VH-VL binders against Putative glutamine--fructose-6-phosphate aminotransferase [isomerizing]. Designs and how they scored, part 4

Target 1, 262 residues: Putative glutamine--fructose-6-phosphate aminotransferase [isomerizing], of Saccharomyces cerevisiae (a2p2r3)
Amino acid sequence: MCGIFGYCNFLIEKTRGEIIDTLIEGLQALEYKEYDSSGISIQGDELESLNIYKQTGKISSLKEEIDLYNLNKNLPFISHCGIAHTRRATHGGLRRANCHPHNSDPSNEFVVVHNGVITNFANLKALLMAKGYVFKSDTDTECIPKLYKHIYDTSIELGYNLDFHVLTNLVLKELEGSYGLLCTSSHFPDEVVAARKGSPLVIGVKGKTDMDVNFVEVEYLDQEEDYLKLNTQTKSSGNVLAAAPVKYNTCLRKSPPFVHNT

## First folded at step 4 (VH-VL; framework fv_becotatug)

Design C29 (from B04 with heavy chain T107S)
Fold by ESMFold2-Fast, scan of step 4:
Structure C29 (fold): chain C 262 residues (1-262), chain A 124 residues (1-124), chain B 107 residues (1-107)
Amino acid sequence: as target 1 above (262 residues)
Amino acid sequence: QVQLQESGPGLVKPSETLSLTCTVSGGSISSYYVHWVRQAPGKGLEWLGVIYYSGSTDYNTPFTSRLTISVDTSKNQFSLKLSSVTAADTAVYYCAREYWVATGSGSYIYFDYWGQGTLVTVSS
Amino acid sequence: EIVLTQSPDFQSVTPKEKVTITCRASQSIGSSIHWYQQKPDQSPKLLIKYASQSFSGIPSRFSGSGSGTDFTLTINSLEAEDAATYYCHQSSSLPLTFGQGTKLEIK
């Protein structure tokens, strides 16, 4: 019904235009079915800032919307992680607010794309609303970036400086149901988290050329933790995107260049 | 397991407001979206609108100004109010459940459970 | 809005016969088509979701196919209990719409 796509370049300079084109092409490659909305998140002009662009209609409508912003497409990034999403069927009407990515707050401190069902969303939403979070969509997904922000802020208040992987582990422990998700954050520049439970997720290992990647299926780890692990039978060396258990914490130290969910 | 049952007055006078309730048993209202669909005598199915887990609604264009769908979680009930009724509003009204995956990444928009339907006749 | 046109409007069929009902959308809807069966004085019942996925408990004689704009519901060996009106329903965009219905009568 829908797809998520991520693209990271790591120590390989790419322009903003190239990054946007890669994300759009990734969405177009997910399947040949009709889509009713799409969106992307990329780094903004300010250091560590994140921007969201999303639109109802076909993927071409999103591209037209992005073009209206007159972005500096020649701006180079030596490292960058972008995420993207497309919807196959509507839920919550034709509203832009229901498109992914979803954010934690107006500053886009946490940005998420998601595939699946969060079955305890109603309770999470009620708790977050009691903490002052304002929900603008009808999706269960919106609770995820807001939960990231709440846990992050609470940790900072308690004097902790959490690794993105550790923060993600805390978020995932609160989620029930199925999911495949990608998360980026202004607090964790050049990093992206990929996590799944019950939903398929394919992670690409970038070769030396931009179009030359190997895809590896990722599986849950020991002790039933809600994290992904790269299959060690990968035939190619390169960058990889995956979430790992806290005790391994390896994949989040490097910015992998590619991930694909279909 | 989950059952939906419509109820309301079988007869409504022209220009009045039609009020129907859909009572859910066997499950939580927050587990799915609820749609209203009607069927005029001898005609096909017509979608009226939906209420989402957030309480937000979407209505079919002809009904936007007259239709209100709401939920009362304490009573496990959905309600439909249709104002300024005419003879053209005579129909069997159904509430139907969409078991949702209800994420912006795609939803399953099919109606797996329907209420039995309640006939509403608009007549003086 | 997306208009769904079913064919035929009515068909009288013999038991054990293979029956095909078509549904054509006014624009591409991918696989976002669902099929319902409605017997007289009963509520509709879901048969097939997303063009080709059988709903649980539905007899194997019912199947669906198609993508884009053209969709088909097939009943491979008609039974007397299959006398009903069949509706297609699109979930690609709001407002949600139904086909006009196909009535099957058993000879």
Scores: ipSAE 0.000, ipTM 0.419, lowest interface PAE 15.0, mean pLDDT 76

Design C30 (from B04 with heavy chain Y108W)
Fold by ESMFold2-Fast, scan of step 4:
Structure C30 (fold): chain C 262 residues (1-262), chain A 124 residues (1-124), chain B 107 residues (1-107)
Amino acid sequence: as target 1 above (262 residues)
Amino acid sequence: QVQLQESGPGLVKPSETLSLTCTVSGGSISSYYVHWVRQAPGKGLEWLGVIYYSGSTDYNTPFTSRLTISVDTSKNQFSLKLSSVTAADTAVYYCAREYWVATGSGTWIYFDYWGQGTLVTVSS
Amino acid sequence: EIVLTQSPDFQSVTPKEKVTITCRASQSIGSSIHWYQQKPDQSPKLLIKYASQSFSGIPSRFSGSGSGTDFTLTINSLEAEDAATYYCHQSSSLPLTFGQGTKLEIK
């Protein structure tokens, strides 16, 4: 019913156009079922800013939407993490506001794509609305980036400087149901977190010889939850998206690395 | 100074529901999680479950069908309900705080503050 | 579930003696072990977190060590106030579990 895809390059220069093309092609490769909306999130023109592009219809409609922004497709990124989603409407109506990615706020401090069902989303939404968060969609997914924002802001107020993987573990403790998700943040540039519970999630890695990448695995409080973090602070260059253990070595190829939920 | 205090009836009849409240004072409710731990007379500590800020819970396996933990964030009160009690549920019940401390390597799950404990006897 | 086994169950010791309590996990838990002291008719009190980190205000005579499956709590020079039951606690996975306890009596 849905598909999620992520692509990161680390210390290997890619243009914005190449990144967008890779994300779009990744979504097309995951299209086993009918879909009626899609979207992507990539870095904006300002340092650490994130932009969201999404549209109802086929993936070609998303490409047309992106073209309306006349983006500088030649802008180079030595490191970048982008996320993408395609959807068949199962929660909420078929409208642009219900497409993924979803954001925490107008500044896109946290951006999420998600497959699955968050069974306690109604309670999470009520709590977040009581704290002043404004919801724009009818999807369960929108509570996730807003929960990230709330927990992040609370940690800052308490004097903590949380790593993205630690923040993600705190968010996952509050989520119930079955899911696969990718999250990016303007507070954690060039990083992406991938997490799952009950839903399959495949991560591929491709790099130059002698790769040295920081991978962080959270301690499991629920044996069905998996969480991984990638850090771009590395001495080796490469396209990296995943940490061990990886069961599918056929996912390692000359093409860019990927992460997807099936 | 942060304090946790349990309260509830000290005697519960077999087959009834045991209901306890933990009141937290001196801290922000959004900065910690509350766990429930019990201790049968002369025995060791047994973890029952935890409630997170959103009201999401995790329970120890033997209790999943009988245990409900809930929170009233406006009153800083945490409640434990254990249904269909038997004499085996006689114990001192504690609430304990997991402080939201992250030091690089993930969240830290240790109990920095405990309530005084309340004895619950299950007897006819 | 992860089973924690403490040794010894009971020990009677003299003041100023060095005491060692061990905790063995049924599977690797990294450094996710914590130690609590419980005096009669009192709630448990945190002593050591994450195998070796002393909690604030805890006397320096208490120390912890170990990793993986084998962990140790050491009381370097026992004081009369240390008569208590000591518990190890793992936070590596749910359900959270405790050791069976080690009771220390002062001669």
Scores: ipSAE 0.170, ipTM 0.620, lowest interface PAE 5.0, mean pLDDT 79

Design C31 (from B04 with heavy chain Y108F)
Fold by ESMFold2-Fast, scan of step 4:
Structure C31 (fold): chain C 262 residues (1-262), chain A 124 residues (1-124), chain B 107 residues (1-107)
Amino acid sequence: as target 1 above (262 residues)
Amino acid sequence: QVQLQESGPGLVKPSETLSLTCTVSGGSISSYYVHWVRQAPGKGLEWLGVIYYSGSTDYNTPFTSRLTISVDTSKNQFSLKLSSVTAADTAVYYCAREYWVATGSGTFIYFDYWGQGTLVTVSS
Amino acid sequence: EIVLTQSPDFQSVTPKEKVTITCRASQSIGSSIHWYQQKPDQSPKLLIKYASQSFSGIPSRFSGSGSGTDFTLTINSLEAEDAATYYCHQSSSLPLTFGQGTKLEIK
């Protein structure tokens, strides 16, 4: 069981402190009595770099950990995408390494938070390990950012320059199960992709002229490459994908985790 | 080929500490995750804990107050100590290797090699 | 913790018979299930990893299938040497757990 949250500002200046506070508040809104780990990913101090902060325990433990880093909370970002996660251990145990977000490599080229189950993760992990990827956790989530990097690197080697949403569609074609995820990448600054299959995912946008946060389901269908479908009504089928920078502040939320029949 | 071998006393008195050693041969233990699993007579398998060759450990919750797993890289050995034993601790104790990975970042995959097991009887 | 329940607990079978053993997890574990064979007075031996992948040197009569919560080990033509107890094992989360075992006896 876990929750995911993402927040983007675009052409509306926010400080690092404001961004962290928004991500933490988003996680608190998703908080269940029994969650026992949390984490966030935000832009670092260097151009296009991504940092990950994660900790076992309640969200307060993560906030205390972040405070110990003495980050420049006044650093402004005119555009920024951050992602966040909270979890109760049901897959991968209660080790810090098993907390989300997960990364593709030490340089954090792709960073993912995930809710749900990737039912073919063991096959994907075996494939990626055979290709030289090193796994540090025993959670199914870690195969996702590594799959992103594998597909990205292979595509670049073959001469393709992929859009983030196209890359995400290729990743989603390889994933099976019921899931929701958010991904950020140092290769695609100012963008976040959101994707789901069988799990609700909500996207909200707030701007200067719209005082209300409008929550919209965004969908890319497997059969419709380079197609984005915005729905104001919940659909129960298909993969849902949303990507790209937005003109307004974007708040991404996932509905509470679903119950599995056991 | 890689081989794991458990050793230790076959008989331990109640309230004493059970001490077992798992010796690895046929390969370097660098990057090894080694698990301890026990089996009471006529019963199923029970996971006790794991250690990475660097010394990091995880224990099954019923054993956290009594169990210590350690590694001695110079001797190519992993050790298990279980304190305050009772008759309920009578079992065959196995060490088992988790699948090897290039840089040692194992993820609790599967047990590709097992030791032969050593029977420990707790009796006065 | 994740509880694995095997069925049947015991089965007496004849040579060349097809045998199926099931393992049900108390919650979804993807394909993080592994199968071991244990003969009397021997250590367990890995047969199938990640639900369906045969370990090196394992006879082709052994196969595995399933995902999520329901998993099956199949022996499609039982041989005399297959008399053993079979265990499923999940590696999805700590603590690692095993099923209670299925004992096969040859008539």
Scores: ipSAE 0.000, ipTM 0.402, lowest interface PAE 13.5, mean pLDDT 75

Design C32 (from B04 with heavy chain I109V)
Fold by ESMFold2-Fast, scan of step 4:
Structure C32 (fold): chain C 262 residues (1-262), chain A 124 residues (1-124), chain B 107 residues (1-107)
Amino acid sequence: as target 1 above (262 residues)
Amino acid sequence: QVQLQESGPGLVKPSETLSLTCTVSGGSISSYYVHWVRQAPGKGLEWLGVIYYSGSTDYNTPFTSRLTISVDTSKNQFSLKLSSVTAADTAVYYCAREYWVATGSGTYVYFDYWGQGTLVTVSS
Amino acid sequence: EIVLTQSPDFQSVTPKEKVTITCRASQSIGSSIHWYQQKPDQSPKLLIKYASQSFSGIPSRFSGSGSGTDFTLTINSLEAEDAATYYCHQSSSLPLTFGQGTKLEIK
C-alpha cells in the first residue's frame, strides 16, 4: 500500500514547475486505492539544497501544500533528481511526520523514500540516538537517512572521500529486512541512488530528445540484495524515472519493532 | 471504547451464500481496517480477509473466489459474504479491528478489539 | 505464506508455576508477532504486541521476547484465570497467519 517514484532530467532543461508536475503525475499513475498521504523532495533555491514537501490526504492535498510556499516555478534546472512517495492511510496525531520523504537532519543532507520493512531499525535508532540524532517519526524509514549521515560524517572525519555509490553500500550493509528505496543528497547533487532487497523497483530511462515518459521495469535477476546508482552526469544523458508501483494486495504489511503510541 | 458485534443467520444450507454483518460502535470505521477471522469447532484461528477504509480488500488465498467483504460507512457496518458453502465452513466468525500507525512499508497489524463471534452451522 | 509453529500443543500446569510457550516462524518476521489469549467460548484478547510490548491492562506476569524467527510468551506465575488457548499471530506479510494454538489447563 506504498509507492515510490523518482524523476531525473539530465542535459534537458526543465523548470521547477515541470519537475513538480512530473513527480505528482507519477504518483497519480501508481495503481492502488488505499493511499492517503504523499510527499516529494526537490532541489531548493540554493545550490545543493534539498526541500521536502509532504502531506496527509489525497495527492491534491500535497499540491495545495506545495503551493503555500510560493515557489519560483519558472526556475530552470539542466540537471535535477527528485523523489516521491505515496503511502497507506495515516492513523495517529503526528501524521505529517510519518510521511515520506524522511531526512537525516534539518539541512536535509540526505533524503529517502522507502518501501519495505527494516527489521533491525530499533537497534539502529538506539545507536543513532546515542550519537545525538533526533527522530521525529515512528517509521522504520527514518533510520536510513540518519545512518547515511552518520557514516558520511564518520568517513569524512577519518579522511575518506566516499562517492555516493560506496556510501550507499555501507548503509545497506547495516540494514536488515526488505527495501526498495531512493535517496538524494545535498553532498551528491545530480545523483540519485536506487536500491532494493526483496521489493520490486522499476526504473525508466528516456532519450534526451523524447518528451513522453514511459515506465520500464528493470529487475535485478542476479541478487536479492541489489543496488543501482543513477548518476545524471555519467550513467545517463536523458530523463531518468524510477518507480515502484505497488498493487494494493502486494503491499507489505510490516511493522517496526517499536511503537510509540499508547 | 470501540466495540464490534457480528450478526447473521446461525444456519445456512450447503451451496448457499453465507452473509454476516459486523456493526462498529465507539469509533469511526474510516479510521481503521476490519479483518474477518473464523474458527472451526475445536480448531485454531484462520484469517479470511481484510477491508480497508477505501473499500479495497485482501483475501486469504483459499477464499479469493468465494469471499466478498464490503463496507457501508453510512451504517457503520462491514459485511462478509461467502458463497458455495459446505460443512467445512461451519465455524465461529469474528470481525476484528486492525490498529495502525504510519510506516514506510505498511503498518502495525495487531487486532486490538474483537467482536464476540457468531456461530454459523452449514447443514441441510 | 508464513507458517507459525507453536510448542507445546497442550500443557497441564499447577498454579504459581512458570509457563513458556514458543512460536517459530518459517521465515524472518522481525518483531511482527503478537500474542492472543482465548478462553473457552470467548473471543481472543490481545496480550502482547510486537513480541515484547504489553497491551494495556494486561497483568505483569505475562511477557514476551524474541525476534526474527523464534518467539516466546512467558507467564511467570500462573493463575487459575490463565486457563486458555494462546495464539501467536504474524503481521509481517499477507496472508496474515496464526500459530496452531497452545492450550493451557490448570489442575
Scores: ipSAE 0.005, ipTM 0.413, lowest interface PAE 12.5, mean pLDDT 76

Design C35 (from B04 with heavy chain Y99F)
Fold by ESMFold2-Fast, scan of step 4:
Structure C35 (fold): chain C 262 residues (1-262), chain A 124 residues (1-124), chain B 107 residues (1-107)
Amino acid sequence: as target 1 above (262 residues)
Amino acid sequence: QVQLQESGPGLVKPSETLSLTCTVSGGSISSYYVHWVRQAPGKGLEWLGVIYYSGSTDYNTPFTSRLTISVDTSKNQFSLKLSSVTAADTAVYYCAREFWVATGSGTYIYFDYWGQGTLVTVSS
Amino acid sequence: EIVLTQSPDFQSVTPKEKVTITCRASQSIGSSIHWYQQKPDQSPKLLIKYASQSFSGIPSRFSGSGSGTDFTLTINSLEAEDAATYYCHQSSSLPLTFGQGTKLEIK
């Protein structure tokens, strides 16, 4: 059981405190009372840097953890994308290292929150460990940001500058299973990627004149005419990619995972 | 510089498993996707499946229950196993490399290097 | 699956003639079409990628065009060595598919 949430502001100034509050309130809206861990990723103090804050326990424990850093909550951002996650653990995933978000490397070049199961995770982990990646958690999720980093670095070595959504399509080709994910990157500071295979993912957009959040369901149903175009690219049946650059005030959230008979 | 070479038995009995290998020389296989394509005598090309460098696979729907593609990075080899063969499986089998190039808004596939092909006859 | 239909199936052509081969997709595939040449007893060879981009070392007489569902391969001045079967191939979605082939003979 997991909850994922993302929030972007664009051309509407928000303070760091407001952004943190929005991400936490988004998680609280998704919360069932038995969640055991939570985390967020937001922009750091340096340009194009990403910070991760995560903690075991209720969402209130994450708030306490963040407060320990004495962040400048008044720091303004005219554009910002943040992601958030909350999880219920049935088995011994109570370690802080097992909380989402997960990162690619100590510089947080790629940061991911994820719900679902990556069924080929063991093969991906073995490949990435052979390439020198160091895993800190017992989660299947940690292979995702490390795979992003590996593919990104390989593309740079080949002389290509990939768009974030194209990079994501290459990552999705390597993933098996049923999942939903959000990814941010220091290499793509004005963007967040949302992708799913299985459970639907909801994207909300709020404009200056529209005070209500509009939610759009994105899905591909094995036929070209059955998918929605929302700055998206279909790769294969059951996979949905939505690239949400900071050109929209965007709220990204997953639908309840029990909606499987529709 | 890069070459792909198929190898395996030229004759397989009906109901048995066809096993082929594709050996890569002159380059690293760690960043490449390898596809298997076959061609029945006098017929067109038919895609069988692909293996990504992670070890993930995708198969054409008629073959999902019979086909296994795998990779052995220590030997620079890809392998194809097709079970329960019949005379309809008689074909030249090719391995082909996908050089993944991402341009603009898409991820694209094309086969830049092909093996020479190996003829497999299914008969008693 | 995406079905690719080529026209013509067969053509006997005079040297120096301009030849056009057409490939139609059963649904829109953008520019995700590639063209291969296969000579007797040889593996296929890539000619054109992404509808219109010439692959390295391919003679300038070969060109490609089209988008969506309609694509063409053009040989502006046919040479004797161009006697072969030509296949279109789509990479827009799985399963990957090929056209049935166009065989060119020279008299």
Scores: ipSAE 0.000, ipTM 0.465, lowest interface PAE 13.9, mean pLDDT 76

Design C36 (from B04 with heavy chain Y99R)
Fold by ESMFold2-Fast, scan of step 4:
Structure C36 (fold): chain C 262 residues (1-262), chain A 124 residues (1-124), chain B 107 residues (1-107)
Amino acid sequence: as target 1 above (262 residues)
Amino acid sequence: QVQLQESGPGLVKPSETLSLTCTVSGGSISSYYVHWVRQAPGKGLEWLGVIYYSGSTDYNTPFTSRLTISVDTSKNQFSLKLSSVTAADTAVYYCARERWVATGSGTYIYFDYWGQGTLVTVSS
Amino acid sequence: EIVLTQSPDFQSVTPKEKVTITCRASQSIGSSIHWYQQKPDQSPKLLIKYASQSFSGIPSRFSGSGSGTDFTLTINSLEAEDAATYYCHQSSSLPLTFGQGTKLEIK
């Protein structure tokens, strides 16, 4: 079973320590049973840089790993999007390289957490390896951030300037299977995208004028629509795209239960 | 500068598999999405499916169990196979290109170039 | 699926006449409508994309308008070479669908 969680603050200052604590608390809330790995991605010390922290074992092992980096926990962020993941291993063992989040490249231009199965990952991996991408894990997940990077770079070479949601729509066209994902990018600071296909995904939004969090399902966006569209009644199966610039304190949570491949 | 051309048998027997090929010239197929559209005599255009450059596909619901679209990048070709054909599958079959184009405002789905079409008659 | 209904099905027209073809969608599709021209024994050719944007090389007598559910293709001054069947096409959601077609014949 896997769990994914995202947390954003917007125009409400939070310290790095508060952000890390919120992401870890979110992971702890997703599942009462033991985890075999966990990880988070947050903004680094340089503007628009992204860092990844991940470890095998219980969530406490991730906390210990993060502590080794001696991060400035008092560093403030007026806006920030972080993503997190927890997973239980399939039989055959678990490696740190196979933990989420996964990245596109050494500069972490795109970072993804994912739950579910990408059934065409072998074809995508072959395509991306032919274009010079180096894969470090045995997971299907790793093709996703690398596909983001490939499409992004191609768009720049062709002279386009893509919105994050448009880029995500192009990525989703190439993915087969049943999945849920969250993505952040150094190219799109203060934004997180959430997408699903065949898997439940819950998004909570706490507005600046709202006191409570409203949990709703999200739906594929028309190019004429707002950047973020929420549908409280999703009845059709298919690709679901939620691309949300951070306007509110936003909490994203994957609905239970979701089974991993065994 | 880009041309698409369909080819394949013009006559297929009922219950057999219809197999067509779309050959692309004047450009690389790795930057295009190719759709298949058919037109039965006296009827309008009917979308069958699409293949993305990674090999992923989407099919129109009535055809999901019978239709397979594939790509062979070494030959610069897209293929369509439709199994268990009947007289109702008699039509002109077109391949059409969706160029990979995106801007800040969205992705674009429209068919800028079409093949000439190939007539397939299902008859014994 | 989104159903597109065109009107008229057929029209016999005189050169220089102004012609309008309508396309109605069963649900809102924003501006995700495209118009194609198909001459006898030829493949369809793109005329107008995203309701009102002319494709490159298309004569200025062709124009498109509309949003939501109601769309129109206009030929301001019909020429003999415009005898063809015209199709609207929506790209808002899968499966992609076309209207039934409007056939224009020159008198």
Scores: ipSAE 0.015, ipTM 0.532, lowest interface PAE 8.3, mean pLDDT 77

Design C38 (from B04 with heavy chain W100Y)
Fold by ESMFold2-Fast, scan of step 4:
Structure C38 (fold): chain C 262 residues (1-262), chain A 124 residues (1-124), chain B 107 residues (1-107)
Amino acid sequence: as target 1 above (262 residues)
Amino acid sequence: QVQLQESGPGLVKPSETLSLTCTVSGGSISSYYVHWVRQAPGKGLEWLGVIYYSGSTDYNTPFTSRLTISVDTSKNQFSLKLSSVTAADTAVYYCAREYYVATGSGTYIYFDYWGQGTLVTVSS
Amino acid sequence: EIVLTQSPDFQSVTPKEKVTITCRASQSIGSSIHWYQQKPDQSPKLLIKYASQSFSGIPSRFSGSGSGTDFTLTINSLEAEDAATYYCHQSSSLPLTFGQGTKLEIK
């Protein structure tokens, strides 16, 4: 079982320590069953850079891992998007490599946390490996950030300059199965994408002014309909769930799929 | 060449504890989780529970108070103990492998390899 | 828990006939359905994973389809060796569940 959490602040200064604490507390709030691995992604010391911290064991093990990096917890961010993940299952010698978040490349150009099953991941992995991508885990999730990178690089080579939400629509067209995901990118600072199909995902917003949030529910629709919804909303209203702006203090969380109210 | 093989007593008396072992060979146990599934004579398959290599477990609700699944890493063995057995527990018991990271997230996958099964009869 | 209902329970079929087995889930499970074949006194063997993907070494006459709540396993041209009980299995959520089984026998 997995939990997904994201936290964004915009025009409301937060320190790195506050951001890390918020992400960790978010993961703890999602714990309704035993968990045995967790991870987060936050901005690094260089502008627009992304770092990943992940570890097997309880959330305390992740905090200990983060502490080893001796991060400046007082570093302020006027805008920041962080994502987090916790997973119940662990495995032997590859345990850490299989934790979320997953990345596209050593520079963390795209970073993803995911809940669900990508049923065509083997085909996507084969395609991406043929393109020179190196996979470090056995997860289906790792194909997602690498697919983002491949499509992004191809679009740049062809002379296109894609918005993050348009890039996401192209990625979603290639995915089969179910998913709830959050994605951040060094190419799209201060933005986070939230997308779902067949998996619950909840977005909360807390800001100083009223805001517009469009909810796009694509459960049990084909990939073409997912693409049309996101692209149409972006062109007409400018705000879509899969490209949630970081212009507000935002908390993103997933409801556990095994919990039901009767 | 991964192989799973169940072993244990063929006959258990009512009210006693059933104890079975699943031995794994031909592959690294760090790469998969082990599930236990049973099948009463002439009936369908019933999922009992799973153990992760870390030792964490999940059990099907009717068995939570009676069932314990454990792992002995040094012997490459998984065990199942079911207490307070009755005639309704008479079944063929299978262990089955799930390749542990194929999904990468909160769902489970298919069982690619199964043990041959061991028949357990609960009778006085 | 997610209940899987198969149909038919039993079918006696002629060699070379096309056979379709249905599995219906009590709630939507995406594509998290897998099909197993079990011959008498043998363990189940994986045939199809994630509704439509063939497992390694499985004859091409076996195929799967469906999504959401309705899934089918098709045997395009039945062979004598296909006499077995077939089970669907959902991996979407705990507890994991199986259909009640469909028994095929050859006339």
Scores: ipSAE 0.000, ipTM 0.460, lowest interface PAE 12.5, mean pLDDT 77

